# Ledger of designs, part 5: VH-VL binders against Mitochondrial distribution and morphology protein 38 (MDM38)

Target 1, 223 residues: Mitochondrial distribution and morphology protein 38 (MDM38), of Saccharomyces cerevisiae (q08179r182to404)
Amino acid sequence: KLIEIRKKTSEFLHETLEESNLITYNTIENAEKKQKFLNFFRKLYSAKEGKIMTFQHDEISAIAQMFKNDSVLDNLSRPQLAAMSKFMSLRPFGNDNMLRYQIRSKLKDIMNDDKTIDYEGVESLSQEELYQACVSRGMKAYGVSKEDLVDNLKVWLELRLRQKIPSVLMVLSSTFTFGGLPKENYSKAFSPLAEKKETKSKYDDLLDLYYDGILQVLSSIPD

## First folded at step 5 (VH-VL; framework fv_necitumumab)

Design S45 (from B3 with light chain R91Y)
Fold by ESMFold2-Fast, scan of step 5:
Structure S45 (fold): chain C 223 residues (1-223), chain A 122 residues (1-122), chain B 107 residues (1-107)
Amino acid sequence: as target 1 above (223 residues)
Amino acid sequence: QVQLQESGPGLVKPSQTLSLTCTVSGGSISSGDYYWSWIRQPPGKGLEWIGYIYYSGSTDYNPSLKSRVTMSVDTSKNQFSLKVNSVTAADTAVYYCARDRITIYGVAFDYWGQGTLVTVSS
Amino acid sequence: EIVMTQSPATLSLSPGERATLSCRASQSVSDYLAWYQQKPGQAPRLLIYDASNRATGIPARFSGSGSGTDFTLTISSLEPEDFAVYYCQQYSNWPLTFGGGTKAEIK
């Protein structure tokens, strides 16, 4: 049920994000940040044209931080808002402003919950609480072990609270990771590391997956 | 099965208010699973979406008509209604009510009323 | 608003022939595209939703394809009851918009 809904809404969001201006160039106030934004997207478009490019986590975070939840939501169409709402296990209703309000309210609740969980520690949650926390954040939770749910939530908290990635980009990133965007799709556009880090943990794998998802969201923005 | 039936006067004078009601049978309008829409079709022309209403009373209207349109819902009678103010000859059309699965599920209008012709003329 | 353009305006065909109807959107609508059939004096009837999914009770001869801006409705072998006006509709953006229609008529 939920899995089918999420797959369908993920596919729609993937296909339509390139029609959305998630941020306008003119909303970037600082000239240095504006130049970094331009350079990042030029590099990203070069990768889409088949040139081999490498992206660092810090680089992706710096660009992602420039996005604001309100600006992103204001630039999503009604079907995209409805799809995002369904992906977050909300029932979409009302006009565009009501959908945006509901999503904003949900994201605010998630952010407050994020701070509480981070303060008390992810390990303090029961498996049922972990499952619900992951589901509420658009993560894959069905058939996932307690250990993996813990790792998923820890990665979310790292990106949200420490890397300051906006909640809307986190949710949109989840649609790319949950929707089954195969690694070969973005590997063709981006230069992979030749050697795998020897002691790479499940946490590190999930962190890479989220950054790759964020990169996919950003690569969907039109020129 | 679900049926929708429009009712209201077939003739409205210019500058008056066009008022139509849609009666739903075979299903409840008080369901959170559907929105309810009005669509119109001028003679010999295509279809134009007017607006939708949810059983809670939440509405949205086509921007081209928003200043003149009001929808309401009466869950006790299983009905929803359309009012178009200050009508002109351009409002002459067949008016359809339809069950809206687009707003909740993003799919389509799956049930339509048979339509009622409203002529705006003196 | 997204403008939907249908072509041709009229298709003159005989029973048993294949009909191909086109619908183009002024900007991408992804797969949020429905097709309706309307016979004279009747309400529109849902045929296809999400570009390619047949609605309940719709014969297999009806199929939809396409994505983004270009969509096609195909009737593999026309039956007498299929001569009607066909409308496409996008539900990617509000307000919802319909195409101008394609009339399938007997030659």
Scores: ipSAE 0.000, ipTM 0.417, lowest interface PAE 18.8, mean pLDDT 79

Design S46 (from B3 with light chain R91H)
Fold by ESMFold2-Fast, scan of step 5:
Structure S46 (fold): chain C 223 residues (1-223), chain A 122 residues (1-122), chain B 107 residues (1-107)
Amino acid sequence: as target 1 above (223 residues)
Amino acid sequence: QVQLQESGPGLVKPSQTLSLTCTVSGGSISSGDYYWSWIRQPPGKGLEWIGYIYYSGSTDYNPSLKSRVTMSVDTSKNQFSLKVNSVTAADTAVYYCARDRITIYGVAFDYWGQGTLVTVSS
Amino acid sequence: EIVMTQSPATLSLSPGERATLSCRASQSVSDYLAWYQQKPGQAPRLLIYDASNRATGIPARFSGSGSGTDFTLTISSLEPEDFAVYYCQQHSNWPLTFGGGTKAEIK
């Protein structure tokens, strides 16, 4: 089944991401951006040590925006690419270049679909269309209500289209939000964030969960 | 027994839009294993890939044609279509539709339509 | 874009002879290379995929070899029906590109 495949591939990716350098530091052109990048990861590593740190959504988005799909895919190993391919409901084939080709193509499809859904409005989709959109983005959709599918897709579009989070990081983030047992060191990277509001909307709760997922992906980067 | 068949007018006037449709039989266009492509061949010349479409509607086009080309898919009719805007004599060619197989068993254009000649002439 | 160069442009041979067709890519395409046969008035027909695998129904006299940038299509003993134009095509990167073709003609 899909849920079993996604849990197993998520666990594998969570366990192995720290072995990959998802960004080449020297490709960050601007001295100001380099300093911002370094400061963010110093703060993130302090959180992994067990210090209580607060991460703002804008802060996470600014760093995530520095990543490029191709650069991330180039730095994933063959087994990681195969796991990502399976997580995206693709049939992995060939060597790592073929896997990157397949994943790149699927990410482009999702990106184009994101723009179309955003233009027409999430509420305009049928339940079947919402289900397929959520499944293709790595979201848990089986047994999920239409209202919850709508909220999940709206959060995805906010992060992807407004916050300009790269598609590859969104998919990797979905592995943390879909389910699976992450390594203890990934759990230690969780942040309380700036505000814990008792009467939050479900949309706001989901937004926090996705930002936490992005933070988990970023925390897997060594050094 | 998958078959692809092109259809559309054989003559288009300069500056107008050429429109072609490919009908797929013996297999479903709504399969995740396949992309669907248009490829053209000017008389006496080689093959040029135009673009592909996935059953979800996602497309990618040859950069040389991107500003003039649109592809669409109709899964209920098992068809996909090509439109080329602002045609010139350089667009005169045999147009083929083809199935792009991207699987663990191989990567290639495994089935082609018979081709349809489109002449751009006043 | 990846440029595919085929040589020779024309190959003049007699039935029974061995044909060797070359295809070179401007950058590595790994083994994501296909060969197609086109007869006058017909659509191209897939011969070889993934550099060396024969497509269903293709006779054993056709074989492909190579990887990276240099590829060869070999016809061990030409039959009359093998006189056609042959195209190589890379599936490694977008845009997908074809070679200029090699025409095998009767001497």
Scores: ipSAE 0.005, ipTM 0.435, lowest interface PAE 13.8, mean pLDDT 80

Design S47 (from B3 with light chain S92K)
Fold by ESMFold2-Fast, scan of step 5:
Structure S47 (fold): chain C 223 residues (1-223), chain A 122 residues (1-122), chain B 107 residues (1-107)
Amino acid sequence: as target 1 above (223 residues)
Amino acid sequence: QVQLQESGPGLVKPSQTLSLTCTVSGGSISSGDYYWSWIRQPPGKGLEWIGYIYYSGSTDYNPSLKSRVTMSVDTSKNQFSLKVNSVTAADTAVYYCARDRITIYGVAFDYWGQGTLVTVSS
Amino acid sequence: EIVMTQSPATLSLSPGERATLSCRASQSVSDYLAWYQQKPGQAPRLLIYDASNRATGIPARFSGSGSGTDFTLTISSLEPEDFAVYYCQQRKNWPLTFGGGTKAEIK
């Protein structure tokens, strides 16, 4: 059931994110950061046109860090907020502001939990605790091995706590994993990064998957 | 104007480690628009890309050399370095450092160091 | 890896003549191709990026064309300072690869 709900809400969010301005260019304070933002999106739009471009993880992180949870949520429509709420296993209620409050409160709970888990160590969690932590963060957890759940959570903590990627972008990136659309219909901006082949650990593969997801969210932002 | 300058010993004995440093002036290494690369050229032969490094420390190496190559960056000194382990006579070459521009405004090695000859012999 | 083949290996011309240098990729590199000039004892110098865009400070007599697998560097009228080795480089895939070079020498 949860998988079905997440697939449907992911498909809806993926289809409609292009209608939302997740960040306002004019809210970026520094001229240097504005130029980096513009250069990144010009590069991204060129990749969407079929040009092969490479995106470094550090580059994606720098741009993702410019987003703020509140700003992203303010720019999502009511149906998008309801879909995000359902994806996060919440029961949507009330008007737009109530939905934003519900989602913000859940993201804050996850953020506090992230800090506690990181402090105590992912390996300290029981099987049940590990499963619930992954489910709460929008990860695919049913039928996933304990080792893979550990790696998924470690990657989340790296991106969230050390790379300072906003929780809302992390959750939105997870929706692309559950989307039912063929991957060949996605932006080909990911092609250079995904095709870079060398000996990698499971952790590195998951890290690439999360950065790919973040890049997909960013690529949905209109000019 | 941006300038790159290689430095390091011109003679290395077989089986030892070749170590070079590139000093960047007129521009900052701490920029997301650029990667920093090493390229080599054996006497009378063509160019071979060795690898590049991003100011964060992220690297990518030519698979033919990956097992013997390490690159590092020191943003406080505006420098990046190359180490090649277990050298042989085949590693004798002029070594160049270069700035690798990867932006929507074009992709190329837009500035090169003058090159430093490293001879591997006993 | 993508193999880059340049032809001819040596091109013997007189000043004032038109030079045409070829570069072929073993698979499509779209327009991600650069041309460099190297004079004896000097580092390579960027001439052309993205197949056809002239780098800053490069004289108008240099032009690049082509896409996919076949590329050409043209020098409309050779000057004495143009006698050098020219390298093409594909920029699409890792590892980055160069052609073997074309030496333009005075006749």
Scores: ipSAE 0.000, ipTM 0.415, lowest interface PAE 19.1, mean pLDDT 79

Design S48 (from B3 with light chain S92D)
Fold by ESMFold2-Fast, scan of step 5:
Structure S48 (fold): chain C 223 residues (1-223), chain A 122 residues (1-122), chain B 107 residues (1-107)
Amino acid sequence: as target 1 above (223 residues)
Amino acid sequence: QVQLQESGPGLVKPSQTLSLTCTVSGGSISSGDYYWSWIRQPPGKGLEWIGYIYYSGSTDYNPSLKSRVTMSVDTSKNQFSLKVNSVTAADTAVYYCARDRITIYGVAFDYWGQGTLVTVSS
Amino acid sequence: EIVMTQSPATLSLSPGERATLSCRASQSVSDYLAWYQQKPGQAPRLLIYDASNRATGIPARFSGSGSGTDFTLTISSLEPEDFAVYYCQQRDNWPLTFGGGTKAEIK
């Protein structure tokens, strides 16, 4: 079952990402960008050690933008690549380079589809098209209302096309959000915004969830 | 222990190019933790950052000097260099090379060369 | 560029006294501020990095504090070798900029 596969691969990725080096900070040549990157991770480590930290959406986006799909994929182990492949409903095949190629091709297909959906409008999609679009992007879709599917796609498009979040980080983020309720202490420490849900729409809740997922992916990077 | 040593001519004529080299010993220039900078200090005045170079060749310069400054790195010799074009008396200063540490554990110029006085005079 | 202002320009004190040196940034530099000590004829020496962290080999009498725009370097009890010029440096934004310096001189 897809939901079971996604839950299992998410748990595996959560546990093993700490062993990965998703980006070598030495690939950041510009001193100002490197210092900004290191400052962000100082905040993450402080939050992990129990200090309450707040992260702005634009701050998370700026750091996430420093990652490249190819660099992330190059630094994932074969079991991690296989897990990501399975999460994306692909059949893992071949050696590491073949797995990277398969994932890259799938991400490119999704990116082209993103542009088409954004141009035509999310509301133009049929119920079945909405469902398939969400499923193919690693989103929770089973038992989700049409309104929530629309909001999920709009959040994805905002982060991918406007915030320029790399596709690979979006997929890894989905694995952290797919696992259910956020961990209470961790979610509190890694809050994108220290704001109460007073006047937030469903869209804003989903946006926060995705940013929280991105934070969790970033927090898994080794010291 | 890491040591930096500046070298170059102590006297440069107006309109000529000032050329300095910094030799690093006790540590590798090819480490991603470090950026390599030049800082100058006119006699009796304060410090002015000139620019940095990363071991990959990536550079950034102070906008006030950008049109006249070029830096280069030679990782095989563990050296990096500074060129200042079209010098005037205002470029008379002690020139320091420095290692700029940018890591999660701290950011600062942690090692400096002894400095070399460059006088611009006819 | 971020302008760094140090005060006072000159601080006249006797050995054993507490020295307090101020550094102000024209805009927030978070905690990305370093302090350097320079003696006549010598290169600057790193004292404090990231506003409050003492560099290796620097005596405990030196301490840094502050964040944002207002920073302080404190020398709890001046030793004869502490009479020097002190520079603050912001490193939150490029170009990197230094303060004009504070000269600590013997009274």
Scores: ipSAE 0.515, ipTM 0.835, lowest interface PAE 2.1, mean pLDDT 86

Design S49 (from B3 with light chain N93K)
Fold by ESMFold2-Fast, scan of step 5:
Structure S49 (fold): chain C 223 residues (1-223), chain A 122 residues (1-122), chain B 107 residues (1-107)
Amino acid sequence: as target 1 above (223 residues)
Amino acid sequence: QVQLQESGPGLVKPSQTLSLTCTVSGGSISSGDYYWSWIRQPPGKGLEWIGYIYYSGSTDYNPSLKSRVTMSVDTSKNQFSLKVNSVTAADTAVYYCARDRITIYGVAFDYWGQGTLVTVSS
Amino acid sequence: EIVMTQSPATLSLSPGERATLSCRASQSVSDYLAWYQQKPGQAPRLLIYDASNRATGIPARFSGSGSGTDFTLTISSLEPEDFAVYYCQQRSKWPLTFGGGTKAEIK
């Protein structure tokens, strides 16, 4: 049920994100950051046209950090807000502003929970608490081992609390896990500069996956 | 056409504050596509970027001058200003204001003021 | 800070000749390089932005090329009004930096 809802809402969001202006260049006050933003999106446009490009985690984080939850939510249409609400296991209600409030409230709850889990340690959670934490963050949790759920939460906390990735981008990134977007083309175009490691951990693989998801969201920004 | 015009005293005594204003006409300072910069040129020498201001008041300065420089913007007057504290003879230069275009269509100082010579002497 | 080096410092040519001016960056600036022309007593004027794009109103005889660290400004056939000082500027990192200039003078 949840999987089906998440798949349907993810497919809709992927199809429509390109119609949304998730950020405006006019809000970037720092000139160096604006020029980095332009450089990054020139690389994305080049990659979309079939050239192989490499994206480092730190450059993805630097660009993602320029987004603000409120600005992203303000630029999503009502159907997109309703889809996001459903993806987050909320019952969408009211007008655009009510939907934005609902989503903002849920994101705030998750952010407060992130801080609590980080303080106590991911390993302190019971299996049920760990499962619910992953589900609440849009992660695939059904049939996932406890070790993998722990790694997923650790990666989430790293990106949210240390890399300061906006929670709205994290949630939108999770939709690419459930959607039918062609991963093959994306992986070929947007490969990280990571060396092939014989000892690459599960954690590192998940970190790459989350950065790939963020990159997919960023690649959906038009013009 | 867009025009920039510098104004302010042409002579400043050592240890005092150099104050200049740039007035913009033919275009609005309140555009997110543009940053507003000061550049100086000592007599017979090359160009040195001083700093920029965005219409929101956000600034950044050349590290070589950061401790002595402040910029401000007045969007109602379509003006931005430069102050350089504790001036010495080394601050004698022609001071230019310029519009800095940063867009997907190109990045450059696309319009410059005519420049104003500021001499630091007693 | 990125250091910009222009060569030659002075270029002595006759009207009708081709002028080639070099600008080198101490590290890659991609294609974020601008060229400005300055005549005595005047403000610099934008000629070329993003390494190879002519600014509005700039004659076709001016062209820019290069990327990364090595850039060239070419004037295909010098007109009398082209004798001036030319500056390159990197636009990749802050602080923004200029080259030392190349003076094109009549031989």
Scores: ipSAE 0.434, ipTM 0.797, lowest interface PAE 2.9, mean pLDDT 84

Design S5 (from B3 with heavy chain D33Y)
Fold by ESMFold2-Fast, scan of step 5:
Structure S5 (fold): chain C 223 residues (1-223), chain A 122 residues (1-122), chain B 107 residues (1-107)
Amino acid sequence: as target 1 above (223 residues)
Amino acid sequence: QVQLQESGPGLVKPSQTLSLTCTVSGGSISSGYYYWSWIRQPPGKGLEWIGYIYYSGSTDYNPSLKSRVTMSVDTSKNQFSLKVNSVTAADTAVYYCARDRITIYGVAFDYWGQGTLVTVSS
Amino acid sequence: EIVMTQSPATLSLSPGERATLSCRASQSVSDYLAWYQQKPGQAPRLLIYDASNRATGIPARFSGSGSGTDFTLTISSLEPEDFAVYYCQQRSNWPLTFGGGTKAEIK
């Protein structure tokens, strides 16, 4: 049931994020950061025009770090906030401010949980604990092996705690990585890496998938 | 048409504070598209960027001037100012204020003041 | 800080000749490079931004090219008013830095 709700809310968010102004570059007070932001988006716009562009993980992280949870949530419409709430297994009700409060509270819970899991070690969690952690973060968990759940959670912690990706962008990227959209909607020009090593670990594949999701969220920002 | 005009004392004694103001006309300083910078040029030498201020009050300064520089902005007067503490003869220069455009449509100092010579002498 | 090196320091040419001015960055600045013209007793004037775009009101004889670390300003046919000092500026990293300038003077 959850999987159907997540598919529908992901599809809605994917379709509507293009109309959202998740951040305005002219709110970036530091000139050097604004310059890096503009360079990144010029590169994204070139990719959308059909030019082959490669995006390194560290450059995606640097740009994603410039976003603030509150600013992103302030720029989402009520239907988008309701969809995000449903995706996070919350019951959406009330006005825009109430929805933003509910989402912020859930993101705080996840953040605190992230720190606890990282400290104790992902592999110390039981199958049920791993399942609940992945479900709470918008990951696919039904029918997923314990080993894969561990890898998914380790990638999430790397991006959240070490790469400092904002929680709201992580949740939005999960809507792109959860699936429900045809693969043909993905352009190779948008991929974080133009080259693959012949053999990769599942961890590396998941890391690429999450960076792809973050890139998709960032690419939804209007010109 | 946007114009920038520097004003302040042309002579400052060693160890004192150099203080300059830039008045902007023909455009608003309270725009997110622009940063406001000071650049100086010692006689017969090249250009050195000093620092910038955003209309919110956010600043960044050239490390070569260390802790001696402070900038401020007054959006109600459409002005921004520069202070350089503990001046020496090495601070003698023509001081320019400039509008710094940072947008997807271009990145450059698109308008400059005419410059004001500040001499540091006893 | 990024060091900007301009060459030659002085360029002696006659009106009507082509001027080619070089600017080199100590590390990549992408296309975030501007060119300014300064006449004696005057403020610098923006000529070129983002390596190759002419500023408003700048004559077509001025053109910029290059990316990464190597940049060129070209004046296709020198006019008397073009004899001035030209500065390049990198805009990729802070602190912002300028080249030492190239003086275009009449032969």
Scores: ipSAE 0.360, ipTM 0.763, lowest interface PAE 3.6, mean pLDDT 85

Design S50 (from B3 with light chain N93D)
Fold by ESMFold2-Fast, scan of step 5:
Structure S50 (fold): chain C 223 residues (1-223), chain A 122 residues (1-122), chain B 107 residues (1-107)
Amino acid sequence: as target 1 above (223 residues)
Amino acid sequence: QVQLQESGPGLVKPSQTLSLTCTVSGGSISSGDYYWSWIRQPPGKGLEWIGYIYYSGSTDYNPSLKSRVTMSVDTSKNQFSLKVNSVTAADTAVYYCARDRITIYGVAFDYWGQGTLVTVSS
Amino acid sequence: EIVMTQSPATLSLSPGERATLSCRASQSVSDYLAWYQQKPGQAPRLLIYDASNRATGIPARFSGSGSGTDFTLTISSLEPEDFAVYYCQQRSDWPLTFGGGTKAEIK
């Protein structure tokens, strides 16, 4: 049931995100930061025009960090807010401001939980606690091994606490990667450059998946 | 059509403060696409970037000069200014103001003032 | 700070000849490189931005190429008005830095 709800809301958000302005470029006051931001989107537009482009993880993180939860939520429509709320296992209620408050409160709760889990260590959690933590963060958890749940949660904490990726982008990236949305809506030109390692682990594969999701969200910002 | 014009004293005594103003015409300083910079050139030498100001008042300075430099902007007069404290003979140069365009399709100093020579001497 | 090195310091050529000016960065600047022309007593004038794009009003004889650390400004056939000092500028990292300049002079 949850899986079906998440698939439906993910498809809706993916199809409608291009209609939203997630950030105002003129809020970036630092010249170097502005230049990096604009260059990233110039590169994305080149990829959309069919040029083969590669994106490094640190490049994606640097741009993602420039977004604020409030700014993103302020630019989402009511149907998009309701879909996001449903994806996060919340009951959408009230007007636009109530929906934004509901989502903000949930993101704050997850952030506080992230800090507690990080402090105690992911390994300190029971199987049931790991399952609930992964589910509440938009991850697939049913039928997933304890080792994979641990890796999923560790990747989330790396991106949230160390890479400082905004919670709203993490949730939106999960909607783009959850349930195998059709690849016809994702160009082969969008090719994240994974760190070149001699050996890749399941953790590294999950990290690549999350960065790909973040890149897809960023690629949905209007020209 | 956009023009920049420097103004200020041509002679400054050692240890005093050098003060220059750049007046912009044919375009507004109050735009997110543009940063406003000062560049200097000692006689017979190359170009050195001093710093920039954004219309919001946000600044960044060359680390070599940061302890002595302050920039300010007056959007109502369409002007921005430079102050260099505790000048020495090494600060003798032609001072240029310039518009720094930072957009998705190009980045460059696209317009420059004519320059003003400031001599530091007693 | 990124150090920009231009070569040669002086280029002596005749009108009609091809001029090739080099600019090298101490670390990668991607394509964030601009070229400026300066005549005696005048302000610098933008020629090329983003390594290879001509600024508005710049004649087709001027072209820029390169990426990363090695860049070239080419003037396909020198006109009398092209004898000037040329500066490259990196825009990848702050502080912004300029090369020492190349003076193109009549032989």
Scores: ipSAE 0.503, ipTM 0.828, lowest interface PAE 2.4, mean pLDDT 85

Design S51 (from B3 with light chain L96Y)
Fold by ESMFold2-Fast, scan of step 5:
Structure S51 (fold): chain C 223 residues (1-223), chain A 122 residues (1-122), chain B 107 residues (1-107)
Amino acid sequence: as target 1 above (223 residues)
Amino acid sequence: QVQLQESGPGLVKPSQTLSLTCTVSGGSISSGDYYWSWIRQPPGKGLEWIGYIYYSGSTDYNPSLKSRVTMSVDTSKNQFSLKVNSVTAADTAVYYCARDRITIYGVAFDYWGQGTLVTVSS
Amino acid sequence: EIVMTQSPATLSLSPGERATLSCRASQSVSDYLAWYQQKPGQAPRLLIYDASNRATGIPARFSGSGSGTDFTLTISSLEPEDFAVYYCQQRSNWPYTFGGGTKAEIK
């Protein structure tokens, strides 16, 4: 019933993200970085107004890296925190600060696990371990081949450990896989032309999917 | 209303250090929406940006001046300061401090001090 | 650094006339361009930010337009107090750079 819970909470989070400012500009101390951030969001605003814009992976990563888990969580409302908790298979409990603590603790557990898996190698995991790792990260796991689970986990580790994408943005981007609503509105703006490659592997397709999800989360922030 | 006021010596000898302070009133220097900049204007010439400081102490300087410039901030006094080392006649200018707004709602120097003339002469 | 070029250097007009001032960047600055007005003995005053937005208290006769490399400041009908030096500034890249200025003077 996990999948049903995740679908419902994803739809709610997607519908309500526009009500939240997921970042405080106070966290960006360097003026050049702050202007780079503003330039990126103005580009997103232009895309939302129908102008065809191209977004490169390195551009998305650079902006996503500026977000901090605590800053994002501090800007989410109680209903949004409760929905995120349910999506992560946690029982929502207490006030806003307690919900933020629960989510932080879960994200920390996943981050520590990420480092352990990366050190040992994804292919060293048993089928059972691989399944549990994917489930805990919000990935589709039931009925998915071992090869596909490995690819999903490798993409997650690339984005989390090498591209330094905050785990909260990774979780929020996963909600669009279950809800899907922003893709209808923004798919043209996020341009297939930016994705042109000679040959695409399943790994590359998953990487593009995650970047698209991150871009959709970022596009929910007011210009 | 926000006001900025420059202060410091009007005359500095060649090879010495130019020191100026900007006092901010009507608003807090400890706001994340604002950086604090120095701009100068030699007599009869245009404007040149010198550098900025954030209330945390984070700075960036114009590369043409980077080796000679230091900025500092004192949030308890609501002030920020400029030091220019090894001055020459080319450093003679009116020095302005300004509030550097960087927000989703606009990017500009929205408030300026009245300026202080600094002459470098023996 | 990005070089900002303003033209003309001097604009001689009469009150009531339309003034058009140009500012060009050596590379794209998107819409991160500001216009400032400076009167003799005074600090510069913000007129326009983000290429086309009027600052608080700036009269409607002032308007800005353009994006990328080419920008224009227009004063629809000059008032006596509008005769001043006007500077453009790019806000896109470090270091921040200003144009050389355009002096609007009475004919």
Scores: ipSAE 0.005, ipTM 0.542, lowest interface PAE 10.0, mean pLDDT 81

